# Designs tried in a protein design chat: miniprotein binders against b1l550. Part 5

Target 1, 279 residues: b1l550
Amino acid sequence: MRLPEELLERARDIHSEAPSHRIKLDRVGSFGLKVPVEFKGFLLLAEADVWVSLPEGRRGVDLSRQVEAIYELSNPPKDPFSLCREAAISLLEKLNYADSSGVSIRFDAPLQDGESLKYYGVEISSIASDEIINKIRVEILGMTACPCTAELIRAYKSSEIAATHTQRSLGILEVSTKAEHPDPDKLASIIERAMSSPLRTYTKRPDEGGLVIRSLSNARLAEDVVREMIHLFLEEFGHLPEDTHILAAVRSMESVHMHDIYAERSFSLDEIRKEISSH
Key: E = the ipSAE of ESMFold2; O = the ipSAE of OpenDDE; V2 = 0.75 times the mean of E and O plus 0.25 times the DockQ between their complexes.

## First folded at step 12 (miniprotein)

Design c1l (at its last look DockQ between E and O 0.62; V2 from the best seeds 0.00; counts 0 for: pae E 6.8 > 1.5, pTM E .463 < .8, other shape alone 6.336 > 2.5, unsure alone 59.035 < 70)
Fold by ESMFold2, look of step 12:
Order: structure tokens, then C-alpha cells, then sequence
Structure c1l (fold): chain B 279 residues (1-279), chain A 109 residues (1-109)
């Protein structure tokens, strides 16, 4: 059923009215959109959020223009970084009353794991105003092995018995920068290398044994995983602008406890360089 | 009509001067302007451009780009139709790229 076009002449334009309370809003938009993206040769279905700021004098946002902005750019599918940044710019152009716009895109990124695949979580965003801020968050599971228990067993038993509890740990790197988004595969690699061992999609028994032995010989506290993530990040991405902000974190599902252990550090590149230089 | 302009250059002072002159030109013509800085690229959106001033606006922007040695890409959008123009100090490369991009854009229409 299509309504008569003449109704447009008689209906109020609710969105362009002034609100009863003249309060600006920071984010008004459409959340949970499904968009196709092309990532490193894979066609993925991602979730996207789009928004703009709303000035105090405007009652509502034209949501059709928001969907139009990202839809026009998502067909044919393109890489999610270009889509994210270009859509944020397009939102600010199409909705000229807004001071800022933003786009977030979330997907599970495939990663080669021998002859199979594994996946890690990615969320990217671009926030446009008189400048653009690019943000990326990467989450990947790995294995940690407790060095404290390993030392107790060594002291009680001969060094021949290498044993400790191991568990899955979620590593997190989040980067906010004026530069282009860092490569998510490099961020995932940093997280995995900081842990005791990566996780595999599957393995045969001889390979599984080797994986476990390696993880036990590379036991690390959650705190030291975070420190190693920061060290490796600075080696790879120390060239980013000084006001780049980073969050490095680990949430460990400690196999001998009923609760998780969590460690994190937030910093700007300027802050961490001053901290390191003082030592 | 809507005009989308990107400005790029190696010299920050010349880049800022080009941006300032493009904005002043648009404001002198009574046009609405929005500017977004995207790293080394500056986006300038000009809305409500009358058809009779499009070619003169493009010519003046070309002059600014040549005088200051900056690269300018200039795109006209008219009722969903996209026209791409490439402006800059190297007219041979600009001409070639503009022709190639225009052929690709027609394939999508």
C-alpha cells in the first residue's frame, strides 16, 4: 500500500521542528545494520552503526539519509576501512546540520591457521568532525600458563616435571588515532605473540603435545602479557601520531578459579615514551 | 548542484592557503561550505551551486591549485549523477586520470 503523495503537503515535518528541551545530542542514528564488506579476499556480512550529532535546535534526524549514506557505498562490497571512513564523511555531508558523524563496523576476521581458518573479533570506527579519528579494537583468544604454579611444582618436584594450570585468555588491543587504522592482523599477531601459546582450530595428537609443551615453557602472568603486548605494539606502531591512544588488556579465564583475572593499561604514545625515558 | 573537493599537498602552509582561498571563493559566491580534515586530505563540500557558476568555480579552483602547487580533485554531483574532474599542477596526468575515472563512472550508471 502506497500513500498518496498529497499527504506530504499536509503533514508536519516533525524532524525539522525545535524540541521542547533545547539540548544537543551526541549520537543519534541507526544501529545494528547489516552490510557486506570485503576483507583480505573474504566477503563478510558485518554489523554497522551509523550516527550523527543533533544540534539543540533540531528535533530529529532523517534516518533515511543515514541508511542511504552507507548503503550507496556498500554496493559493491569494499574493504571495511574505506567503507567506514567514507560513510562517516558522507553522513556529515548529507546531514549538514550535524557537527559530527560516526560509523562503526564489526565483523569476525578470518585468519589462516595451517590448512584451516580461525577467527578473531574486529570493531572499527571513524568519527568525523573538523577532523577524522579512526578507532580499531581487536580481540583474540590465546592460551596462558601460570608461572607461579609452575615454580611451586619445580621447587617441590624435579625440573623434569613441567606442569602448571593453563587457560583461555582474551587479549584486547584498541587503538584510536588520526592516522589510518592499523592492520587488524598485525594487532592480532601482537596479542598472540604476547601469550603463552596461540589457540588452534584443530590439531592432531603429536602437534597438540608440542603445543602444550611450548605453552608450559612460555608461562606468563596476565600482567606480563599486557606489558609484552605494549612492547610489541611500540615496535610495530611507534611511528603513529603522538596523541594516538591505546588500550591493552587481557581477561583470563583462570582454570583453577571461579572468576576471571583482568589486567589493562591505557596510554597515549606521548605518555608511554615519557614513562620509558624516565628509566 | 553539490561540489566535493579534495585538496592534497606536501607543504602545509601552501595547503592551508589553498583551502582558505577555495572557501573564500565559495563564500564570495554566497555558497554554503563544510570542511573536513582527513589526514593529508582536506574535503570541502559546497552546496547549492547554480549551474551557471559551475564552470567558473572549477576554473578558479584550477587557478588556485596551479598557483600554489597543490593537487585538487573536484567532483560535481547533480541529482545523483556524478561528474568527476581532476585538478592540479600536472595537466597531462590530471587529464589522463580524469578520462579514465569518467569511463569507469559511466559503466556504473
Amino acid sequence: as target 1 above (279 residues)
Amino acid sequence: SRVRITVEGDDPEKLEEAIRRIIELAEKLGLKVKVIRDGDTVWIFIRGVPEEVLEKLAEEIRKIAEELGVKVVYIIERDGKVTIKVEGSDPEAVKYLAELIERLAKRES
Scores: ipSAE 0.042, ipTM 0.542, lowest interface PAE 6.8, mean pLDDT 80
Fold by OpenDDE base, look of step 12:
Structure c1l (fold): chain B 279 residues (1-279), chain A 109 residues (1-109)
Amino acid sequence: as target 1 above (279 residues)
Amino acid sequence: SRVRITVEGDDPEKLEEAIRRIIELAEKLGLKVKVIRDGDTVWIFIRGVPEEVLEKLAEEIRKIAEELGVKVVYIIERDGKVTIKVEGSDPEAVKYLAELIERLAKRES
């Protein structure tokens, strides 16, 4: 049953009223929207969050207008980077009482793996105020081999290729910058290269053997992976603004433990450069 | 009425000057201005523009753009009707605006 629109004229605008407590809110919005995006030739259904700030003098946000903002821009489907940025701007335009806005878009990004596909998780965000900050988070699974166990086995059996336990590990790169969103495929590549080996969707037997041998020959601690990620990131993305913020992390689902091993480093480009130069 | 202005320029000095002049113009008129900076693109939103001032405002913005050699696109919204005037030679900006207009037109239907 749709209420007559005439009733709306009689109703007070609850959202525009003064709140009982004059407190600003940082984010008010709709989370878990589904929006189509075009990414690398794929049409994908992505999950999206949209929000704005709420001033202390306003009770509520016009949520319908927020939803309209992103869907208007989603038809026809476009790349998620542009969508995110444009939607953030549109939110501020449409909701004039907001000082800041934000959009986050999440989906699984396809990666070619021979004749098959693998994927990585990506979250693309833009936060708008007086300026726009672009954020991208990439998560991709790889494999790590433990160098500690390898060393123990080497010492015990004197083998050229030491056996060790291997596990699936999740690598994470999160970048926040005033520049354009970094290329997520490059970020994913950095993560994969920082691990002992990538995961493969499809392998023939000889390839599988080679993959395992490679992992054993490139055994890395979680700490090693994070450090390598940072190193590779600086090589590829060192041209970003100095105030660009990075989170590099790995979560290793250790096969010999009930718990995961986690390592991370948060840094700005200027900070990390100073650190490296001091050595 | 609402005016949205997009200012783009590779020369940061010219860009900032254009922004400054547009803001000053709006402020002199007692209009509310919101500015969003996105790299080499600046979004300026002017609200509460009286109808009688819209044409003059647009003309002055055009003059600023021409003088500084910056690309300025402005969208004037009047009573739900969107008029887009593109001042500049960048075909991509024109295309973007055209697409925006089409999207806005579809909302009215």
Scores: ipSAE 0.194, ipTM 0.610, lowest interface PAE 1.9, mean pLDDT 84
ESMFold2 (binder alone), look of step 12: mean pLDDT 59; pTM 0.534

## First folded at step 13 (miniprotein)

Design c1m (at its last look DockQ between E and O 0.89; V2 from the best seeds 0.00; counts 0 for: pae E 3.4 > 1.5)
Fold by ESMFold2, look of step 13:
Structure c1m (fold): chain B 279 residues (1-279), chain A 80 residues (1-80)
Amino acid sequence: as target 1 above (279 residues)
Amino acid sequence: SRVRITVEGDDPEKLEEAIRRIIELAEKLGLKVKVIRYGDEVWIFIRGVPEEVLEKLLEEIRKIAEELGVKIEYTIEKEE
């Protein structure tokens, strides 16, 4: 049943009232929406959050207008970066009382892996106010080989045993910038190249052996992986605005421990460039 | 009426001057303005435009754009 539209003329507009407590809210929105996106030739079902700021003098947000904003733009499906930015702008326009708006979109990005597929996690955001800030987070698993144990085993048998513990490590790059979002495939590539080796969906025995031998030849601490991520990031994206903010991190699921090891560094491009130049 | 204006230009000084003059024009008429900047593009939203003023406002905006060599597009909507 649909209620008569004439009731809108008689009902109080609760959302436009002043609240009992005049407190500004930073994010009010609809979270966990499912939206279609087109990414690199794939049609994906992504998860989206939409929100706006709410001034101290307004009791509520017009939530249906928020949801309309992103769904109107998601049909037909388009690339997630355009959708994210355009929806953030549309939210700020449609909800004129807001000082800012934001949209985040999360999906698993497909990657070719030989004759198979693998994937990595992507979350993008666009936050609009008098300017737009774009944020992207990429997470991908790789393999690390411990150099400390490798050295200890070498010393024990005078290099007769080429062995160490290996484990899956989750690499993370997060970038906030006033420029366009960095390409997520490039961020994923940076993370994988910083690892001892990539993970594969499957390998045949000769290829698997080669992968392991290569990882032992490229043994790295979690700390080394983070530093290498930063180095590779600066080589490819050092031209971004100086106030661009980056988080580089690794969570290593150490195969010989009951717990994980974690390493991270946050920095702006200005900050890290000065730090490197001082050495 | 609500007016959405997109402004684009290669010369940052001309682009900023165009934006400034459009904002001043709208403020002189007592209209509320919101501006979003992204790269070489700018969105300007002008609200509460009376029908009697609309055509004159748009003509003056077109003149500003022509004088400063910036590209504009605009959309007009009824206010909800």
Scores: ipSAE 0.318, ipTM 0.748, lowest interface PAE 3.4, mean pLDDT 89
Fold by OpenDDE base, look of step 13:
Structure c1m (fold): chain B 279 residues (1-279), chain A 80 residues (1-80)
Amino acid sequence: as target 1 above (279 residues)
Amino acid sequence: SRVRITVEGDDPEKLEEAIRRIIELAEKLGLKVKVIRYGDEVWIFIRGVPEEVLEKLLEEIRKIAEELGVKIEYTIEKEE
């Protein structure tokens, strides 16, 4: 049921009124939208957030226009990178009072695991103002084996390959850059290669044994994993602009403790290169 | 009308000059201009373009593009 249009003529435009307090807002928008995207040959339903800045002299944002902007661009479904960037630009175009806009798209990305699928979490974002900043966050689970316990057991039993506790660990890479979004599959690969071993959706007995042995032979602290992630990232993505910002982190769900171990490093490419060169 | 202009060029100096001239042109006409930069791509948004001025504006922009050897594409939308 639609209200008569005549009523609209009598109603004040609340959004365009001056606010009681003249304060600029950084982000105003719709969060938790569902939009279709095409990714690696899959059609996925993703969660999306859209927002713009609000000047001090305007009471509210035209939220309907924001929603229209992203859905106009999401049909037909396209890759999430283009969708984020184009939608961010469209928001600034449609909402002329906004100095900045942003779009974030989240979904589980499929990753081939033999004849099955595993996945990693991805959040793709673009922020537009006078420039466009692209952001991507990748999260994927792996397995770590503790080198400390391994060393204790080795000392006790004098074994070449010592038993140790293993646990599931979450690796995180977040990249913000003025360049194109880094390839999320490559980021996920970096995280997996930095772990003691990857996780598998399913294993046969010989495969499972091999996976565990590999983990034991490649025991790593959470700190080791983060450092390895950074190292591998620099090898793969060292060509990005120097002002590119990176967060590398690991959360290890330790199997012998009630709590998790967490390690992280935030840095720019320029900063980390200077640090490494000083050694 | 609202005009969205994309400017692309291999020569950074020519690209910047093109952008500058387009902005100045719009400002001389009393129009609002917004510029977004992404790498070597530039989007220029000109708002509030009267219909009677639109053709002249586009022609002048084309001239700038030709003179400087930059690639320009534009879309026109009606302002609500």
Scores: ipSAE 0.262, ipTM 0.664, lowest interface PAE 1.7, mean pLDDT 91
ESMFold2 (binder alone), look of step 13: mean pLDDT 78; pTM 0.745

Design c1n (at its last look DockQ between E and O 0.89; V2 from the best seeds 0.00; counts 0 for: pae E 2.3 > 1.5)
Fold by OpenDDE base, look of step 13:
Structure c1n (fold): chain B 279 residues (1-279), chain A 80 residues (1-80)
Amino acid sequence: as target 1 above (279 residues)
Amino acid sequence: SRVRIRVEGDDPEKLREAIRRIIELAEKLGLKVRVIRYGDEVWIFIRGVPEEVLEKLAEEIRKIAEELGVKVEYTIYKEE
């Protein structure tokens, strides 16, 4: 059943009314939308959030316009970076009462692993106001080997390569910048290189052995991994604006404990450069 | 009608001046203006543009762009 259009003339526009409490809201929108994106030759179904600010004098947001904005730009499918930016701008254009807008797109990004695929998690965002801020979050699993246990075993049993416990560790890099989104593949690579070893979708016995030996010979604390991520990030992305903000973190799912080990550092490029130069 | 203006330029001073002049032009006409900056790219949105003013506005903006050596893209949208 479709309601008659003439009812629109009789019905109050609830969204445009003054609210009972005149309070501005920072974000009002639709969360958990599904949108197609093109990424590295793959067509992927991504999850998307869209929102705008709401002024104190307006009761509600035109949610249908928000949804239309992103889907108009999603056909044909395009890269998620452009989609985020263009949709954020479109939202501000279509919803003229908003002083800010935002779009976030999440999906699993494919990575080639021999003849198979592995993946990393990615969230790409753009926030628009008088300026555009681009944000990207990359999460990828790696493997860490504990250097402390290795040292204990080496002290007890004289060996060149000491046994130690290994575990999966989740590395995280989040970047917020006024520049273009950093390359998520490069971010994922930084995280993997900061670990004791990468993970593989499948291994043959010789390859598996080599992977483990590499981990043992490259044992790292969670703290080491975070510091290495920061170091590698500065080498690759040191050209970004100084006000660029970074979160580097690791969650190690320790195999000898029931709990995880977590380490992080939040910083701006300006801040970290000053810190490093002071030593 | 709604107008979107994209301004690009390599010279920051010229770019700023172009943006200023475009904004002033719109304000003189009593139109609402929104500006979004992204790197060396600037987006200007003008709402409520009367149909009879669209061509004149475009021409004036083109003149500003030529004078200052900036690139301008002018797009018209119908207001829903």
Scores: ipSAE 0.328, ipTM 0.716, lowest interface PAE 1.5, mean pLDDT 91
Fold by ESMFold2, look of step 13:
Structure c1n (fold): chain B 279 residues (1-279), chain A 80 residues (1-80)
Amino acid sequence: as target 1 above (279 residues)
Amino acid sequence: SRVRIRVEGDDPEKLREAIRRIIELAEKLGLKVRVIRYGDEVWIFIRGVPEEVLEKLAEEIRKIAEELGVKVEYTIYKEE
């Protein structure tokens, strides 16, 4: 049913009124939108959030304009980074009362794994005001092997038994910068290379044995996985602006415990360089 | 009407000067301006542009861009 358009003359515009309580809101938006994106030749269904700031003098946001801002740009599908940035700019253009806007886009990124695919988690954001701040979070699973237990078993049986507990570990890199979003595949690669071995979609039994042997020969504490992630990040992305902020973390689902182990470091490029150069 | 302007340049000083002149031009006409900076690009939105001023404004912006050697893309929208 479509209502008569003549009613617009008789109805008050609720959104443009002043609110009873003049309080600014930081984020007012539409969350959980389904948006098609094109990523590395794949057409993916992503989830998006869009928002703007709302000044104390405006009662409501025009939510249909928010949704319009991203959907106009999503057909035909395009890469999620351009969509994210352009939608954030479009939100400020369409909603002129806002001081800032934001767009986030979440998807599972395909990654080649032999003749098959595996996936890792990506969330990107663009926050626009008088400048644009880009954020990306990448999460990927890998395998870690405990070096402490490996050493104890080596000492007990010399060279007869090579063993330690292994487990899945979730590696996390989050980057906030005024530059373009870092390539998520490079971030995922950094995380995987920092671990004891990557995970595979499937393996044949001889290849499975090799994967486990690799993890034993590359046993690492969760703390050292985080340190290696930071080292590799600086090699690849040390050129980013000095005020770029990074979080590097590992959550290890320890196979011999009822609980997880977590290690984390956040830093700006400026502060980590000072820290490293003092040694 | 409202005007969207994208300004691009590889010389930061020329880019800043072009943006300054475009903002001054709009403000002299009593128009509201929003600026968003991203890398070598700057987005400028000018609102409340009278229809009789659109051609003059576009020509002045083009002259600023040519004088300073920056690239300009502009689009005119009907306001709601």
Scores: ipSAE 0.442, ipTM 0.809, lowest interface PAE 2.3, mean pLDDT 88
ESMFold2 (binder alone), look of step 13: mean pLDDT 78; pTM 0.745

## First folded at step 14 (miniprotein)

Design c1o (at its last look DockQ between E and O 0.86; V2 from the best seeds 0.00; counts 0 for: pae E 4.2 > 1.5)
Fold by OpenDDE base, look of step 14:
Order: structure tokens, then sequence, then C-alpha cells
Structure c1o (fold): chain B 279 residues (1-279), chain A 80 residues (1-80)
């Protein structure tokens, strides 16, 4: 049922009214939108959040305009990086009362694994105000082998290859920068290389055995993984602006415990460079 | 009308000067200005531009760009 247009003329514009309490809001928007994106030859349905700030003197945000902004840019489908940035700018442009805007796009990114596919989680964001900040978060699973248990077993029984417990570990890299979004595949690669071994969607028996042996020969603590991630990140992305902020983290789903082991480091490029140079 | 201006330049000083002059121009005309900076690019949004002022504004912006050797792109939107 469509209401008569004449009613719109008589109705108050609720959104433009003064609020009962004059308080600015940081983010008001639509969360959980579905938008198509093109990513490395794949057409994907991504989840998107769009928002703007709301000044103290305005009761509500024009939500329809927000939705229109992102969907106008989503047809035809484009890469999520451009979509995110352009939509953030468009939001500020369309909603002139807002001093800031933001867009976040989430999806599982395909990653080739031989003849099969594996994946990593990615969230791409852009926040616009007087400047644009681009943010990307990559999460990918790997395998870790515990060096502590390996050492204990080695001490107890002489073996060529020390047995140890292995588990899945989730590696996380989050990067916020005034530059373009870093390549998520490269970020995923950094995380995988920081682990004892990568995970495989498809393994034949010889390959599986090799994967496990590799893991055992490259046993790493959660702390080791994070440090390795940071090291590899600096090698690959050291060219980013010095004020670029990074979160490197790992959550190890320990197979001998009911709980997980977690390690993280938050830093700016400037900060971490100074730290490393001091040693 | 609303005007979106993209300013690009290899010389940071010239770029800054161009932006400054464009902002000042808009302000002198009593127009509202928003500036967004991204990866060496500057976007200037000018709102409330009357048709009578639009042509003059654009011409002056072009002159600034030519004088300082910066690149500009602009898009005009109708304000509802």
Amino acid sequence: as target 1 above (279 residues)
Amino acid sequence: SRVRIRVEGDDPEKLREAIRRIIELAEKLGLKVRVIRYDGEVWIFIRGVDPEVLEKLLEEIRKIAEELGVKIEYTIYKEE
C-alpha cells in the first residue's frame, strides 16, 4: 500500500526537527546491507554498513539517501576498495549536515589453493571527514605447532621428529592508513607465512603428511607468530605513511586446552621502526 | 548548485596555494566550503552556488589552476 503523496505535504519532516536533547551522534546509519562487489574476477555479495555523523541540532539522518548513495555506486559492481572510498565521499556530499561518514564492506575473499579454493575474511572500510582514512582487516586461519611440548617430548624420548600438539590459529592484520588500502592477498600471505604452516582445503595423503612435518619443524608460539607477522609486514608494507596504524594479532585455538591463547600488538609504523632500531 | 572540485598537483606548495585561493574565493562569495584530503588529492565541495555566480566561480578557479599549474576537475550538482 502506497500512501497518497498529499499526505507528505502535511506531515512534519521529523528528521529535520530539533531533537529533545541537543547531542551530537558519531554514527547513524544502515547496517547489514547487501551489495555486490567485484573482487579478483569474482562477483561477490558483500555485507555493508554505511553511516554519517549527526549534528546536535538535527533529530535524524536521511537514511534513504545513505542507502541510495552506496547502491548508486554498486551498479555496475566494482572493486570494494573504490566502492568503500567513493561511497564515504558520496555520503558526505549528499548529507551536507554530516561532518564525517563511514563505509564498511565485509566478505569472504577467495584464495586459490591448487585446484580448490580457500578463503580469508576481509573487512574494508573508509572514514571520511576533512581527510579520508582507509582501513582493512584480514583474518585467515593457519596451523601452529607448540614448541614447548615438542621440547618436553624431545627431552623425554629421543626422536628424530619431536611430536607436539597442533591447532588452528586465527591470524589478524588490521591496517588504518591515509594511503590506499593495502592488498588483502598480501596481508593474508603474511599471516600464513607467520604460522607454522598454512591450511589446505584439499590434501592428498602425502601432502598432508608433508604439511604436518613442516608444521612440526616450524613450531611457533602465538607470540612468535605475532612477531613474525610484524616483521613480514614491515618488509612488505614499510613504504606506507609513518602514521599508519597496525594491529597484529593471533588467536590460537589450543588443542590441549579448552581455552584459546591470544597475543597482539598495536603500533604505528613510526613507533615500531624506532623500537626495532633501538635494538 | 553544488560544485565538487578535485585538485591535483605534484608540487605540494602550489597545491596548497591553489586550495587556499579556491577556498578564499568561495568564502568571498559567501559560499559554504568543505575540504576533504586523500592521498595527495584534495576535494573541495562548494555549496549554495547560484547560477549567476557559477560561471564566474568556475572561471576564476580555472585561472587559479592555470597560474599555479595544478589540475582540476569539477562536477556540478543541482541542489534540491
Scores: ipSAE 0.029, ipTM 0.454, lowest interface PAE 3.5, mean pLDDT 89
Fold by ESMFold2, look of step 14:
Structure c1o (fold): chain B 279 residues (1-279), chain A 80 residues (1-80)
Amino acid sequence: as target 1 above (279 residues)
Amino acid sequence: SRVRIRVEGDDPEKLREAIRRIIELAEKLGLKVRVIRYDGEVWIFIRGVDPEVLEKLLEEIRKIAEELGVKIEYTIYKEE
């Protein structure tokens, strides 16, 4: 049932009123929307959040226009990075009272794994005001092999036994920049290459043996995985603006412990280059 | 009327100059302007454009774009 439009003339426009307490809000929006995106030939159903700032003198946000901004742009489905940026701009246009807007889009990205498929987690966002700041977070699991235990076992048997504990480790790269979002596949590749070995969806026994040999031959501390991620990131993305901010982290689910190990480093590109050049 | 303008250019100095001149033009006409900058693109939103000045405004914006070698796209909306 559609109500008569004449009621609009008599009803208060609650959203446009001044609030009792004139306090601006940083994020007012709709969270957990489902939006179709096209990513590398796949049609995915992503989760999206949209928001705007709310000035002190406005009581509420026009939520229907806010949701409209992203859904109008999502049909036909398009690249999630373009959708994210364009929706953030559209929010500021449609909601003229806002000083800033934001859009986040989350999905599992498919990744080729031999004749099969694996995946990694992606969250992108675009925050628009007088400029746009793009953020991307990539998370992918890999394998780490402990070098400390490997060395102890080697010393015990004078290197006759090649053994140590291995575990899944979650690698994380998060990038905030005024440039376009970095390619998530390249970020995922950096994380995997920093690990002792990648994970596979399945392996035949000869391939599984090779995976184990690789991990044992490439044993790394979680701290060194983070350092390697940073090194590889700088090789690939050192061209980004100097004020680009990066977080590199590993959460290692240590197979011999009841708890996880965590290592991280955050930095701007100008900061890390100064640090490296001083050595 | 309300005008949305997308401005693109490879030369940062030409892009900045184009934006400056478009903003200056709108200010001389007493119009409200919002600018969003992103990489090689700039979005300019001009509000309160009377129908009698709309054609002149767009023609001047096109002249600025041609002179400075920047690409523009614009959409015109009726104000609510």
Scores: ipSAE 0.179, ipTM 0.644, lowest interface PAE 4.2, mean pLDDT 88
ESMFold2 (binder alone), look of step 14: mean pLDDT 77; pTM 0.728

Design c1p (at its last look DockQ between E and O 0.84; V2 from the best seeds 0.00; counts 0 for: pae E 3.3 > 1.5, pTM E .784 < .8)
Fold by OpenDDE base, look of step 14:
Structure c1p (fold): chain B 279 residues (1-279), chain A 80 residues (1-80)
Amino acid sequence: as target 1 above (279 residues)
Amino acid sequence: SRVRIRVEGDDPEKLREAIRRIIELAEKLGLRVRIIRYGDWVWIFIRGVPEEVLEKLAEEIREIAEELGVKVEYTIYKEE
């Protein structure tokens, strides 16, 4: 049942009223929207969050305008980077009382693995105010082999290739920058290269054996992985602005323990350059 | 009406000057201005522009752009 439009003339605009408590809110919006995006030739259904700030003098946000903003820009489907930035700007235009806006788009990104596909998780965000900050978070699984156990077994059995426990590890790179979003495929590659070996969706027996041997010969602590991620990141993305902020992290799902090993470093490009130069 | 202006320039000083002049122009008209910076681009949003001023404003902005050698994109939106 649709209510008569005439009722709108009689109804108070609740959203524009003064709130009972004059407090600014940082983020008010719609979370869990589904929007189509085009990524690397794939048409994907992504999850999206849109929000704006709310001034202390306004009771509520015009949520319908937020939804309209992102869907207007999502037809036809476009790349998620442009969609994110344009939507953030559009939100500020449409909701003129807001001093800031934000958009986040999440999906599993396809990654070619021979004749099959693997994937990584990606979240692309843009926050707009007097400036635009672009944020990207990439998560991809790899494999790590423990060097400590390998050393113990080597000492015990004197094997050419020491056995050790291996586990699945989640690598994370999060980048916030005033520049354009870094290439997520490159970020995913950095994470994979920082681990003992990548994961494969499809393996033949000889390939699987080779993968395991590689991991054993390239045993790395969680700490090693994070440091390697940072090193590789600096090589690939050292051209980004100095105020670019990075989170590098790994969560290793240890196969000999019931708990995970976690390591991280948060830094700006300026900070880490100074640190490295001091050694 | 609402006006969106995108300003782009290779010379940071000229870009800053262009932005300043555009802001001053809007302020002289008593109009509200929002600025968003993104890389080499600056977005200027001017609200409440009377229809009778739209063409004049566009012309003045064009003149500023030509003088300073910056690129300007001028877009008009109807305010609801």
Scores: ipSAE 0.061, ipTM 0.547, lowest interface PAE 2.6, mean pLDDT 90
Fold by ESMFold2, look of step 14:
Structure c1p (fold): chain B 279 residues (1-279), chain A 80 residues (1-80)
Amino acid sequence: as target 1 above (279 residues)
Amino acid sequence: SRVRIRVEGDDPEKLREAIRRIIELAEKLGLRVRIIRYGDWVWIFIRGVPEEVLEKLAEEIREIAEELGVKVEYTIYKEE
């Protein structure tokens, strides 16, 4: 049933009223939308959040305009980075009372793995005001091998025994910048190279042997993985603006424990350069 | 009416000057302006443009773009 349009003449416009308490809100929006995106030849169903700021003098947000903004731009499906930025701009255009807007899009990114596929997690955001700030978070699993146990076994049984516990570890890189979003494949590559070994969808015996040898030969603490991620990030993305903010982290699902180990470092590019150059 | 203006240029000084003159033009007309910057693009949104002013505004913006060698695209949205 559609209600008569004549009711609009009699109904209050609740959204345009002043609120009982004049308090600015930072994020008011629609969260958990499903939108199609095109990423590197794949059509993916992504999850999106859209929001705007709300000034203290306005009671509510025009939520239908928010949802329309991203869906109008998502058909036909297109590159998620362009969708994210364009939707953030469109939100400020459509909702002129807001001083900022934001869009987040998250999806699993496919990655070639021999003749098969694997994947990693991606979340991108664009926050618009008088400028645009882009944020990207990449999460990918790798393998770590414990150097502490490896050294203990070596000391006990000599170099003839190469053994240690290995586990999946989740590597995380999060970047906030005024530049374009870094390529998520490059961020995923940095994380994998910092690990003891990448994970594979499947392996044949010779490949599996090589993977195991690689992991044992590159035994690393979670702390070492984070440091290596930072080193590799600076080599690839040191050109980004100096106020670019990065978080590098590892959550290791230690195979011999009931709990996980976590290590992280956050920094700006200017900050980390000064730190490294002092050594 | 509502006007969206996209300004693009490869010379940062020319781009800044074009944006400054467009903002100055809109403010001289008493119009409210919002600006969003990203890379080589700048968006300018102008609200409450009287219909009798639209053609003059568009012509002056075009002249600024020609004089400074920047690319300008604009879209006019009717408000009913």
Scores: ipSAE 0.295, ipTM 0.720, lowest interface PAE 3.3, mean pLDDT 88
ESMFold2 (binder alone), look of step 14: mean pLDDT 76; pTM 0.721

